# VH-VL binders against RecQ-mediated genome instability protein 1 (rmi1), part 13

Target 1, 235 residues: RecQ-mediated genome instability protein 1 (rmi1), of Schizosaccharomyces pombe (q10160)
Amino acid sequence: MNQTTTLSTELTELGVRVQNRWLQSLLDYLAKKHSTGANTTPQLVMQYLVASDIRESTTSEGAAPYIVSEQHNVRIENTMLLQIVRVREIGISIVNQLEYLNDLEELKKLKGQKVIRLVHDESGDEEQNDDDGLTEAQDAVQKGSELKKMCRLILEDSNGQRFWGLERKPIKGIQLSTKLGTKLLVKNVLVRRGVLMLDPNNTTILGGSIEEWDKDYFPKRLIEELKGELSKTKA
Key: E = the ipSAE of ESMFold2; O = the ipSAE of OpenDDE; V2 = 0.75 times the mean of E and O plus 0.25 times the DockQ between their complexes.

## First folded at step 4 (VH-VL)

Design s9 (from r7 with heavy chain Y107H, light chain Y35N N36T; framework fv_roconkibart)
Fold by ESMFold2-Fast, scan of step 4:
Structure s9 (fold): chain C 235 residues (1-235), chain A 123 residues (1-123), chain B 112 residues (1-112)
Amino acid sequence: as target 1 above (235 residues)
Amino acid sequence: QVQLVQSGAEVKKPGASVKVSCKASGYTFTDYYMNWMRQAPGQGLEWMGWINTNTGDPTYADKFQGRVTFTLDTSISTAYMELSRLRSDDTAVYYCARVEGYSSSWHDAFDIWGQGTLVTVSS
Amino acid sequence: DVVMTQSPLSLPVTLGQPASISCRSSQSLLHSSGNTYLHWYLQKPGQSPQLLIYLGSNRASGVPDRFSGSGSGTDFTLKISRVEAEDVGVYYCMQALQTPYTFGQGTKLEIK
């Protein structure tokens, strides 16, 4: 009981208001898993929280107010905890994005094959040759990360309300490869016609994901979603 | 594509040590605990312990305490299992498998397994 | 340690017929959360184990609906409604209620 209250207070200071039922369930689970419930820290709880679905794990105090497209220049002063449903790059053509993503998929496939070879290789010469290939693949992947201009997000709050977020200034960690279910703290944000205007000053990335949403998503399912969007624009 | 790839087969003499690697790909390495199991030829599965990939804190089954060491290299998403003072009855296929450490399901089931590493200890 | 006991140890089955495997634990696997920490794995010949059923009755991703898990407390059952050739292998139950995690002895499913 007392430990639950102390942890809730400490988590609130980090911008997160957890469901008491969820937190108690987590403490019971951690006691089972580790037999270490007495040593539970706010940081450990946060690691579980960012992997959770905030519709289950957090209270409506962190939710967005009802957001409507008819409200122009409304400012939401309070801190909201949100999770990312989708990321789209709107500053680069879908055709160019698909080219990049298909190249990335091929590079990931190549890296997978080289890892298998390295596990079975026994000579230093062959291992060094494979290492050189991996370095080139890593450089290519990093160069691909330059393909970023402006992301638009579908965001979800603890009540399941979904709305748009638009990256007005580059936010480190927001890109096509950002995991679905990633948690954001958004504070003092301007809303224009139902869209949250995001920038580094009002947005903090907590990280995490929702495995069910992100499984096989990047880049495979994203490629299929973008192909579908491209096809619809020509119908 | 989520996968765990283990190092190749090893042949060791009694008294030696062996170090098996398990490289993760396709997911965030530090979001999952890494478990180690073994299976002697024709026998069942035996749990050896786990390591918290975020903190590096290992937990060992009592049978292996003092002989096994779990370590990590998070820069390459790799977990290691080192077993020392090998005996002939340590001959087994050694598996790594992930368990959700920080996922919302809290089921503690091993959903992804490595392919296994055969360690043969010759007497 | 929690002791897991499977029966039968060998299970010859005719293709297309149902199969049933039992698993018993030395203590209840029901946690205060309402979850039952019993999981089923299949190890096909020459392969690593793969997850079939988690938390008693939930099918893992990609597992055909002919597989089902049931039971509570200390008695559990894995059922295959119609056995296919690809179902051959050794089936293991596992408890994850407490460390050390423990497995049953395994049930070898073979086609007759």
Scores: ipSAE 0.396, ipTM 0.698, lowest interface PAE 2.5, mean pLDDT 86

Design t1 (from a11 with heavy chain K101W; framework fv_recaticimab; at its last look DockQ between E and O 0.48; V2 from the best seeds 0.00; counts 0 for: pae E 4.9 > 2)
Fold by ESMFold2, look of step 5:
Structure t1 (fold): chain C 235 residues (1-235), chain A 122 residues (1-122), chain B 112 residues (1-112)
Amino acid sequence: as target 1 above (235 residues)
Amino acid sequence: QVQLVQSGAEVKKPGASVKVSCKASGYTFTGYYMHWVRQAPGQGLEWMGYINPNSGGTKYHQNFKDRVTMTRDTSISTAYMELSRLRSDDTAVYYCARGLWYSSSFHLFDYWGQGTTVTVSS
Amino acid sequence: DIVMSQSPSSLSASVGDRVTITCKSSQSVLYSSNNQNYLAWYQQKPGKSPKLLIYWASTRESGVPDRFSGSGSGTDFTLTISSLQPEDFATYYCQQYYSTYTFGQGTKLEIK
């Protein structure tokens, strides 16, 4: 059988229904890049697939079988391929989240200034601001850990249907810094009040992103979005 | 062999419209994006937009959004760019270019048409 | 849009010379997720359509001689021709594809 048919079959075994025109364009790119007859593996294709928009790269066979927001207490037993549109932390106040994100930005600015100063004055160390009383946000920044309790996701399938997902249990790799467009495989998920109930047992993180969504998003645009959400709750 | 063959030169008056065609051959027309890029005399290149020939979906640069329409006819593997309300500063060579792609931002212009000269003169 | 600024606007050189052309973007075209610079270089001869030379800032397109090289990251990029040949006299454009597609104003490379 031809290369695209073989690859499509193998990708289906990995849980992904690939659109033929996308796969052919990728194969043309890879042939141009290598200029040899090197065999393209399903694993290599997956690396590019997770960087794609699944609305263009995959077929509707991996999409939600119905309008999710209209469902109550049903189980979607089939495997769905989804991409993350947005991540929100709902177990920690917006004010604490903003503090955390602002502290991360200040830390990056200090590193940038230290690098510039090292080039010009040969100083080895820049003094950090001392603070004996750390908030939860400051503690997370100091430890280099994520500020995390419970995330709510906006998810999208290959048909462009968007719906909510809620972490029932923490899923490692789902946090405020998770790249927009990250791909998930979700299987045997319970839908309650139109929301997918996610946990580590029904959710596999494939990774990736969508450049158009993710570029310059974390943390700057997230900060602006959270400020907007805070203003609405005050009104 | 991939080829993009564009329609011939056009002379137009200000206020008119022009429609440039780009006929593709040597590949599956609906499998790749088609971009339009123009170049005023003695000047650089300016991206105008693209069309996805499979879906008909388009994206236009903000400078052209209210004046440009990109279409295609998949039965004859041809893309079209129409620019309305022409001004003298629309005088340029207009190119179609095939977009090799695998992600939302990666479009590599690997094949170009020969260009169509549009002159807007009163 | 991301503004692409090239220097110089024109350059005179002789066959065998080493030439460099610079390109600066108004904001970074490096995408941290894949660690790639969304930057390409094109060559255009009079009366001809542009020809792709380099993409991802430093990857040569198939059939492009190895005397052409690209370098740089973030906002600052260079195209280098290590030993200029007669067929290399042309106008060169950098192009970003990080956010839409914008080109530099071009650098005309002409014979001394």
Scores: ipSAE 0.684, ipTM 0.854, lowest interface PAE 1.4, mean pLDDT 88
Fold by ESMFold2-Fast, scan of step 4:
Structure t1 (fold): chain C 235 residues (1-235), chain A 122 residues (1-122), chain B 112 residues (1-112)
Amino acid sequence: as target 1 above (235 residues)
Amino acid sequence: QVQLVQSGAEVKKPGASVKVSCKASGYTFTGYYMHWVRQAPGQGLEWMGYINPNSGGTKYHQNFKDRVTMTRDTSISTAYMELSRLRSDDTAVYYCARGLWYSSSFHLFDYWGQGTTVTVSS
Amino acid sequence: DIVMSQSPSSLSASVGDRVTITCKSSQSVLYSSNNQNYLAWYQQKPGKSPKLLIYWASTRESGVPDRFSGSGSGTDFTLTISSLQPEDFATYYCQQYYSTYTFGQGTKLEIK
């Protein structure tokens, strides 16, 4: 089978360098699932890659160089594939964040089905079209969509190296509700005191998640983490 | 042709240890996870844990964490499960099962060994 | 652990019958972000190892006859055999892989 070599080459051109063992297992899975000799494209592989842990699915060639806090004004020219470990909103008080997140949980209880996600959703308005009115919890959730100011990320590369990323400019899709394990492609990024300075020009959001990290995280476990952080301060 | 061939039946006294082997063939051994599942006589299936043959990393179920050890030898494509301080209620058929994956968060058990009967009696 | 409960514990049926086996989880095994149910079904014949039949609640494993189908979502799942064949008399297990791995206690399908 020459299929793994061809796919690996095409993915490398997209900035993604996959491990052969991961790709072989994925192809085995796809053959079983589609049983008809599915046409595996780089796009299809990418759909599954974003659900993987890049420490297991990708090679170190796509990893970040060694990043330390002493490095200031260093530019990393190469394209890096990174996954999001944590998101924090640092431009809004924890108290205000907790108020918003608790309102999201209460809204979910009132509907008994779903929570309005903190995501810029153009098509979501159609789903709400038949609603007769808004509860106070729904009003709070809508107001909460305006609570995005500046996110700080914990990012991880294919070698498990963790480091900070900071929104230098707002990036659509980076917010408290961003799924843990979401994949980013980062290119030509400036490092300031060990922190990656992220903006829409150097950051592409590929999406995805790591199920073990993300399930039951938003908003329930995030609320618990923020309460813990708040409890360490004198009000 | 994927095959998982397990070691033969064992009879042990309470307090002893047993080490079961599972030899893989027909695929790249390090490309897939290896899980261990047991079944007591007339009972259901109980997951014990897994090993990643590539890294040697393991994950054990809480019920076995203090007395199970999973290892592998990549040179002979063989996984091992050792259970110590055996009790009568450890009498079971022990299976190895290949973990088909594309995410580390879950695996599908697509091929199973034939099973190893372990009897623990005084 | 997520507890998996199967019903019935056993059932008797004849060749050609439609049989249904039910599986319930103590909590949802649906991951909302990908809209997938982390549930599988296995078949085990006496003296043999289990065989994967269905995964993602409704995706049939390669080589499994089309008379086997899975349905359900969240906490309630069903395995259906549309026209029972002699080789289908076995014990069937559901399994969640949402949070580690747990199996139901099994449903033994016996000749009537």
Scores: ipSAE 0.801, ipTM 0.915, lowest interface PAE 0.7, mean pLDDT 87
Fold by OpenDDE, look of step 7:
Structure t1 (fold): chain C 235 residues (1-235), chain A 122 residues (1-122), chain B 112 residues (1-112)
Amino acid sequence: as target 1 above (235 residues)
Amino acid sequence: QVQLVQSGAEVKKPGASVKVSCKASGYTFTGYYMHWVRQAPGQGLEWMGYINPNSGGTKYHQNFKDRVTMTRDTSISTAYMELSRLRSDDTAVYYCARGLWYSSSFHLFDYWGQGTTVTVSS
Amino acid sequence: DIVMSQSPSSLSASVGDRVTITCKSSQSVLYSSNNQNYLAWYQQKPGKSPKLLIYWASTRESGVPDRFSGSGSGTDFTLTISSLQPEDFATYYCQQYYSTYTFGQGTKLEIK
């Protein structure tokens, strides 16, 4: 069996329908990178997959079988691979969200300044400072999780169809700080009035991001968007 | 072996259009992005844009957005770059370059065509 | 657009010399989410197309000799050739691929 076929089969078992051309390209790349012919594993492929645009990397077999926006009280039985285009917290006031995001931005600035200082201070204690930045980032992520109530998502499938997803129950890992382009597996999901009803039982986070989408979005661009929404509500 | 073979040199008048071709071989054409980069005589490199040969999706640099059109023919593994409303400052060597992705939507140019010289003169 | 500035514009050196080329970006090309610098180095010989040497600021492309190394982070980057070989005389370009694609003006390495 061609390595491509074997990997494709294994990925299918994981609910991911990869395009053969994409997979071949990846294998070619990895072969080039690793002169020693390291065995490509499904796990390794998955790392690249979750970082890809699924419109390019996956087949229509994992897409929504219907125009989702036109569906009501329909259950989609097939497993869909989706990517997050936008995340909105709808259970918390915009003002509170902005306060939180502003605090995060300030923290990032402070960290950036520390990193710059560390680069200039040739002093030898390299070990301790990396831990503090990770801890602060983790704390920020943790704070973000504490603020979570209910998110509304814009989701996209491999065909480029975009539709709404609404958390019926909180899903761990879906929050304002969730990276854009994060991949989700959605199984046996109910559609109501064109919206996917998401919960922990039907939604699995695969992770990843589309760097082009995610880069510099959080928190700066999100703050701008929220401010814009706030201004419209006051008008 | 991966090869990108470009069309021959072109001489054009101002206001005309030029279409440069890049034929790919030795790899799956639709599996990689195709970028276009130009280099004016004695100058640096300037990115013009890319095409996804699989979807036909394009992204152009803002400086060229209104004048450049990138297309492909998958049946012959060939990418095309057309530049319209040519000016004297468009005189350059034009390169196609394969866009290799690692883990991002941003590409590395790992293989290049030999270049196509386009001269714009009155 | 992110502006890339190289220094020096030209350099004369002898075979066996250690050569250092610097590249500065107008803004950081470090992506915080993956801690990668979206910076590449290319080599271009006269009448030839550019060749990829280094990506992610410090990773050598396949087939690139060990004498080539890249370093730096954020906005300041360096290409080093530890021992210059005759075939290394060329123009070198840094490139950011963090936001669109922009190149430095180039550094011409000439034989002394």
Scores: ipSAE 0.039, ipTM 0.638, lowest interface PAE 3.8, mean pLDDT 87
ESMFold2 (binder alone), look of step 5: mean pLDDT 91; pTM 0.925
OpenDDE, look of step 5: ipSAE 0.027; ipTM 0.609
ESMFold2, look of step 7: ipSAE 0.292; ipTM 0.693
ESMFold2 (binder alone), look of step 7: mean pLDDT 91; pTM 0.926

Design t13 (from a11 with heavy chain N54D K101W S105R; framework fv_recaticimab)
Fold by ESMFold2-Fast, scan of step 4:
Structure t13 (fold): chain C 235 residues (1-235), chain A 122 residues (1-122), chain B 112 residues (1-112)
Amino acid sequence: as target 1 above (235 residues)
Amino acid sequence: QVQLVQSGAEVKKPGASVKVSCKASGYTFTGYYMHWVRQAPGQGLEWMGYINPDSGGTKYHQNFKDRVTMTRDTSISTAYMELSRLRSDDTAVYYCARGLWYSSRFHLFDYWGQGTTVTVSS
Amino acid sequence: DIVMSQSPSSLSASVGDRVTITCKSSQSVLYSSNNQNYLAWYQQKPGKSPKLLIYWASTRESGVPDRFSGSGSGTDFTLTISSLQPEDFATYYCQQYYSTYTFGQGTKLEIK
């Protein structure tokens, strides 16, 4: 049996329908990278797929049907492969989210400076630091994890169609820090007024990202986007 | 064995257009991107753009955007690059190169055509 | 565009010499998701098309002699030829394929 046919069949059983041209090129690419390696497995293909843009790597067979705001109480029984375009927390005010994200950014700067300082002071004789792990920024980050309530997603299918998804029950791995381009498998999902009703039973997180979407996004670019959204409300 | 065979040398007047061909063999033509790269005499390599032979979709560098057209004919596994409104500084060797990919963003130029010399003179 | 800078622009060396060519990118070409540098090296002999030597910064293309090696990460890269041969007379180009495609200015290697 052809290796591409066997791999396509095995990936389809995992809910992923790859483009033959993408798979053929990937196999040639992997032959160069693993000159001494074994045959390509579905697991190895999945590692590359979750880092890809599904508009390029997958077929329309895994795409969503046409979704409109007028559709209410419609069930999509088939499995869809989707990628995350944006994540928003709708259960917490934008003002409170910005406070948390600014504190997180401050924490990242503080940790970077501590690393530089530690490297510089090689001989030791470090001065006493009380409660090294607990700063205002770090305390805010800990409190922020308790502020997760309900995420709304912008999702994209293999045809480039974008639509809303709403987290009806907490889904582990979906939060403001979730990487853009993360892949989801969604099965037997209810559509309410054009929005996919997501829960742990109908949503599987495959992981991954699209680097060009996610580069420098969390928390810096997210903060800028939220400031823009807040200003429109107050303007 | 992968091969990219380009059309022969061209001599053109300023203001004319030139169309260079690149015939592929030894692989599935629609499975890989086709890039065009040029090199002026004594100069370095300059990327011009690519075509996806499967979809016909193209991406051109800003320097060529208004003058270049890339096409393909899948029935004969051939890619074309047409450059219009030629200037003397378009004198160069024009290469086609196969883009090995797993994302449309990242292509490795693993095979190159032999090059087509285009001379633009009055 | 990401600007690629090579040094030196030219160098002269004898058979058996060890030579190094440096390439610097204006922005990182390291893809964090797979920890891979999207940087290639090409050899071009007079009158010939460029030939791929090294890809992903350090992986040697099939058929390329093991005297050629690439190293570096992020923004700073080197191509090393450990024991120069007469057939290595050529111009060498680095190229990033992380964000579109740009080449260095080239390094012309002259063998005495």
Scores: ipSAE 0.240, ipTM 0.631, lowest interface PAE 3.8, mean pLDDT 85

Design t15 (from a11 with heavy chain G31D S105K, light chain S33D; framework fv_recaticimab)
Fold by ESMFold2-Fast, scan of step 4:
Structure t15 (fold): chain C 235 residues (1-235), chain A 122 residues (1-122), chain B 112 residues (1-112)
Amino acid sequence: as target 1 above (235 residues)
Amino acid sequence: QVQLVQSGAEVKKPGASVKVSCKASGYTFTDYYMHWVRQAPGQGLEWMGYINPNSGGTKYHQNFKDRVTMTRDTSISTAYMELSRLRSDDTAVYYCARGLKYSSKFHLFDYWGQGTTVTVSS
Amino acid sequence: DIVMSQSPSSLSASVGDRVTITCKSSQSVLYSDNNQNYLAWYQQKPGKSPKLLIYWASTRESGVPDRFSGSGSGTDFTLTISSLQPEDFATYYCQQYYSTYTFGQGTKLEIK
């Protein structure tokens, strides 16, 4: 019990307010399945927390204020813990985004073929040919990543409330490939028409993901979602 | 210690509905997902879906989406699985099983109920 | 769905034998981001519920005897019992949890 209080206090200093029951259950799980010889650290708890659903793992104290979705031109000074539900690039056409994502999938196929050939072939000719193709594909994908202009996010708080977030200035780590369930700390943020105005000064990326949301999402399901959105805009 | 205790055997006619309960004890009910898995006589295991007891959120396998409803009552730490429009091939043992909610390991079924036999016959 | 295929469907062995059960998935269950195989093994004794033995292809669940071991990666997996005991009479199932959840058809282990 005392270890739970100490860890909770230290996590609060990092901007994360964990549920006591969640932390106790995690500590019980770790004691049963893993040795705790060096003690459970806040860093170890954070590894599990950033992989969790914050609706389950954190308290309402870190949630967005009730009226944030309806607020206009209001500043929320308190620190909020939020998780990313969706990322969209709104500064680039859906057609260009699909081209990039299809290129990425083709690159993944080429990497698989190269690995197989390296295992079965000691010849420099065949390895060199695979390397040439893979390098060209990698350059194309890298050039595609430079398409980033402005991301719009769907963010969720510990109460399950969802809000729009708009990237006002580039934030490192926010892009189409950002994992679903990634945790953000947002502090002193301006809200305009229910949209959180995000920039590097008010947003800290903690990382992580929610595996169930993210697994097989990028780029496969994202491609499907974008194709669906493109179809609706043509109507 | 952890226990999942299911309701007793049911005999139903084709077209009826069955509702199986799973009462949890020995742990915090809302900290684990509750999955439902069935097993037809002499056959393998088939995943049906899960409920998150904290939120009430559910996910159903495509084969059951139009006939299954999963609910819970947190005041008595009990999960429910209702299957409607029963057919003879729904005759099976129905299990509840908990899944850990901490990290990527939440897909593991570490404790199972004893099973509820559902027989669908004339 | 990812299809899981087990072999053999049944086998007979004597106490003390080394037993190997194979499981194949229709597509890779190795997640490149964390380099983990989303593969578990369960034991089911007649008239009883399944019991988790192994997860992440090779990690033994707490309380499971060390004679049980898992190996493999990608699409090919093996459960090994190094020295069979009478209480090991059971059906063994592999399960993927990479994309939803599917189980193999099971391998029935009969002790001679």
Scores: ipSAE 0.023, ipTM 0.581, lowest interface PAE 7.4, mean pLDDT 83

Design t17 (from a11 with heavy chain F106W; framework fv_recaticimab)
Fold by ESMFold2-Fast, scan of step 4:
Structure t17 (fold): chain C 235 residues (1-235), chain A 122 residues (1-122), chain B 112 residues (1-112)
Amino acid sequence: as target 1 above (235 residues)
Amino acid sequence: QVQLVQSGAEVKKPGASVKVSCKASGYTFTGYYMHWVRQAPGQGLEWMGYINPNSGGTKYHQNFKDRVTMTRDTSISTAYMELSRLRSDDTAVYYCARGLKYSSSWHLFDYWGQGTTVTVSS
Amino acid sequence: DIVMSQSPSSLSASVGDRVTITCKSSQSVLYSSNNQNYLAWYQQKPGKSPKLLIYWASTRESGVPDRFSGSGSGTDFTLTISSLQPEDFATYYCQQYYSTYTFGQGTKLEIK
């Protein structure tokens, strides 16, 4: 009984306000998994929190206030807990993005074929050269520094309210491959015409994902979404 | 102790509707999803849908979405499943099952009701 | 829907035997990001509700005897009973929870 109260208080210090019923169900799960639960730490709870849907796991105290598209310049001083619904790169053409993503998909297939063809634990110069080449290609594709310009996000709060976020300055960890459901703490943010103006000073990435949203999304389903968007612009 | 107690057996005519109840005890009713699974005589298990007792939100399997309604009453910790326009092939044992959800979209069915036999015959 | 196929549909064995039941999914139920298989096994005795035995493909539910074990990954899974007991007469079902919920057709275990 007192365990949920102490954990809830400690989690509030980390910037999140959890629903008591969600915390109780998590403690039940952890007890089943480990047959204890006595030493559940705030850090362990946070691990599960960032993998949750904040509409179910957190209270409305961390939600955004009412945001309208007609607001010219408004500052939200309080800290909001938000989750990422979608990421789009708006500084690079869809055609160039599709070329990049198709290359990623092909690289993944190539690595799969290489693993299947491995017949020895020991490798010669040829296998070593292939490994180096594949690693270099993977690093180049993953880095994709020249393909990141400006991301636009669809963000969602604990009440299910959705709104736009725009990178005002590059934020490390925000890119097309960012997992859906990733959690952000946003503080002292400027809202311009209903869009949150994000930068490294007002945005903290907590990480995580929502597996229902993220499973099989990148890059396969993202490619399909972008092809659909490209088709509409040709009309 | 966790218990799910379901309503008694029902005999219905084709075209009628049936409403099965599932009373929960021994845990926080609003902290866990409630799923409904049916089993026709001599057949396997078929998932029908769930309700989130906290929000009232529901998700139904495509095969049932036009005929099933899931509701709950938090004051008495009871979930309900109503199936309309009954056919003879709806004859089955209907189970409620608690869904343990902690951090993602999936649930484990860790406790089940005893089952409610619904017979549809003329 | 992800289709679950079990084999065999029925199996007869003697007390003390090692029994294996297999389950195949129409697509992978392995989520690469957390390296978990969204696969469970249930036991159903005649006239009773199902009982959870195994989840995450190989994690045994509390209170389940250690003679029950699960293995496999991706699309191919196995439930093993290392030393069959008379009370193990039942139908066994695999279930995926990767994309909604679907069950296999069941394997009826008949004890000789």
Scores: ipSAE 0.388, ipTM 0.702, lowest interface PAE 3.5, mean pLDDT 84

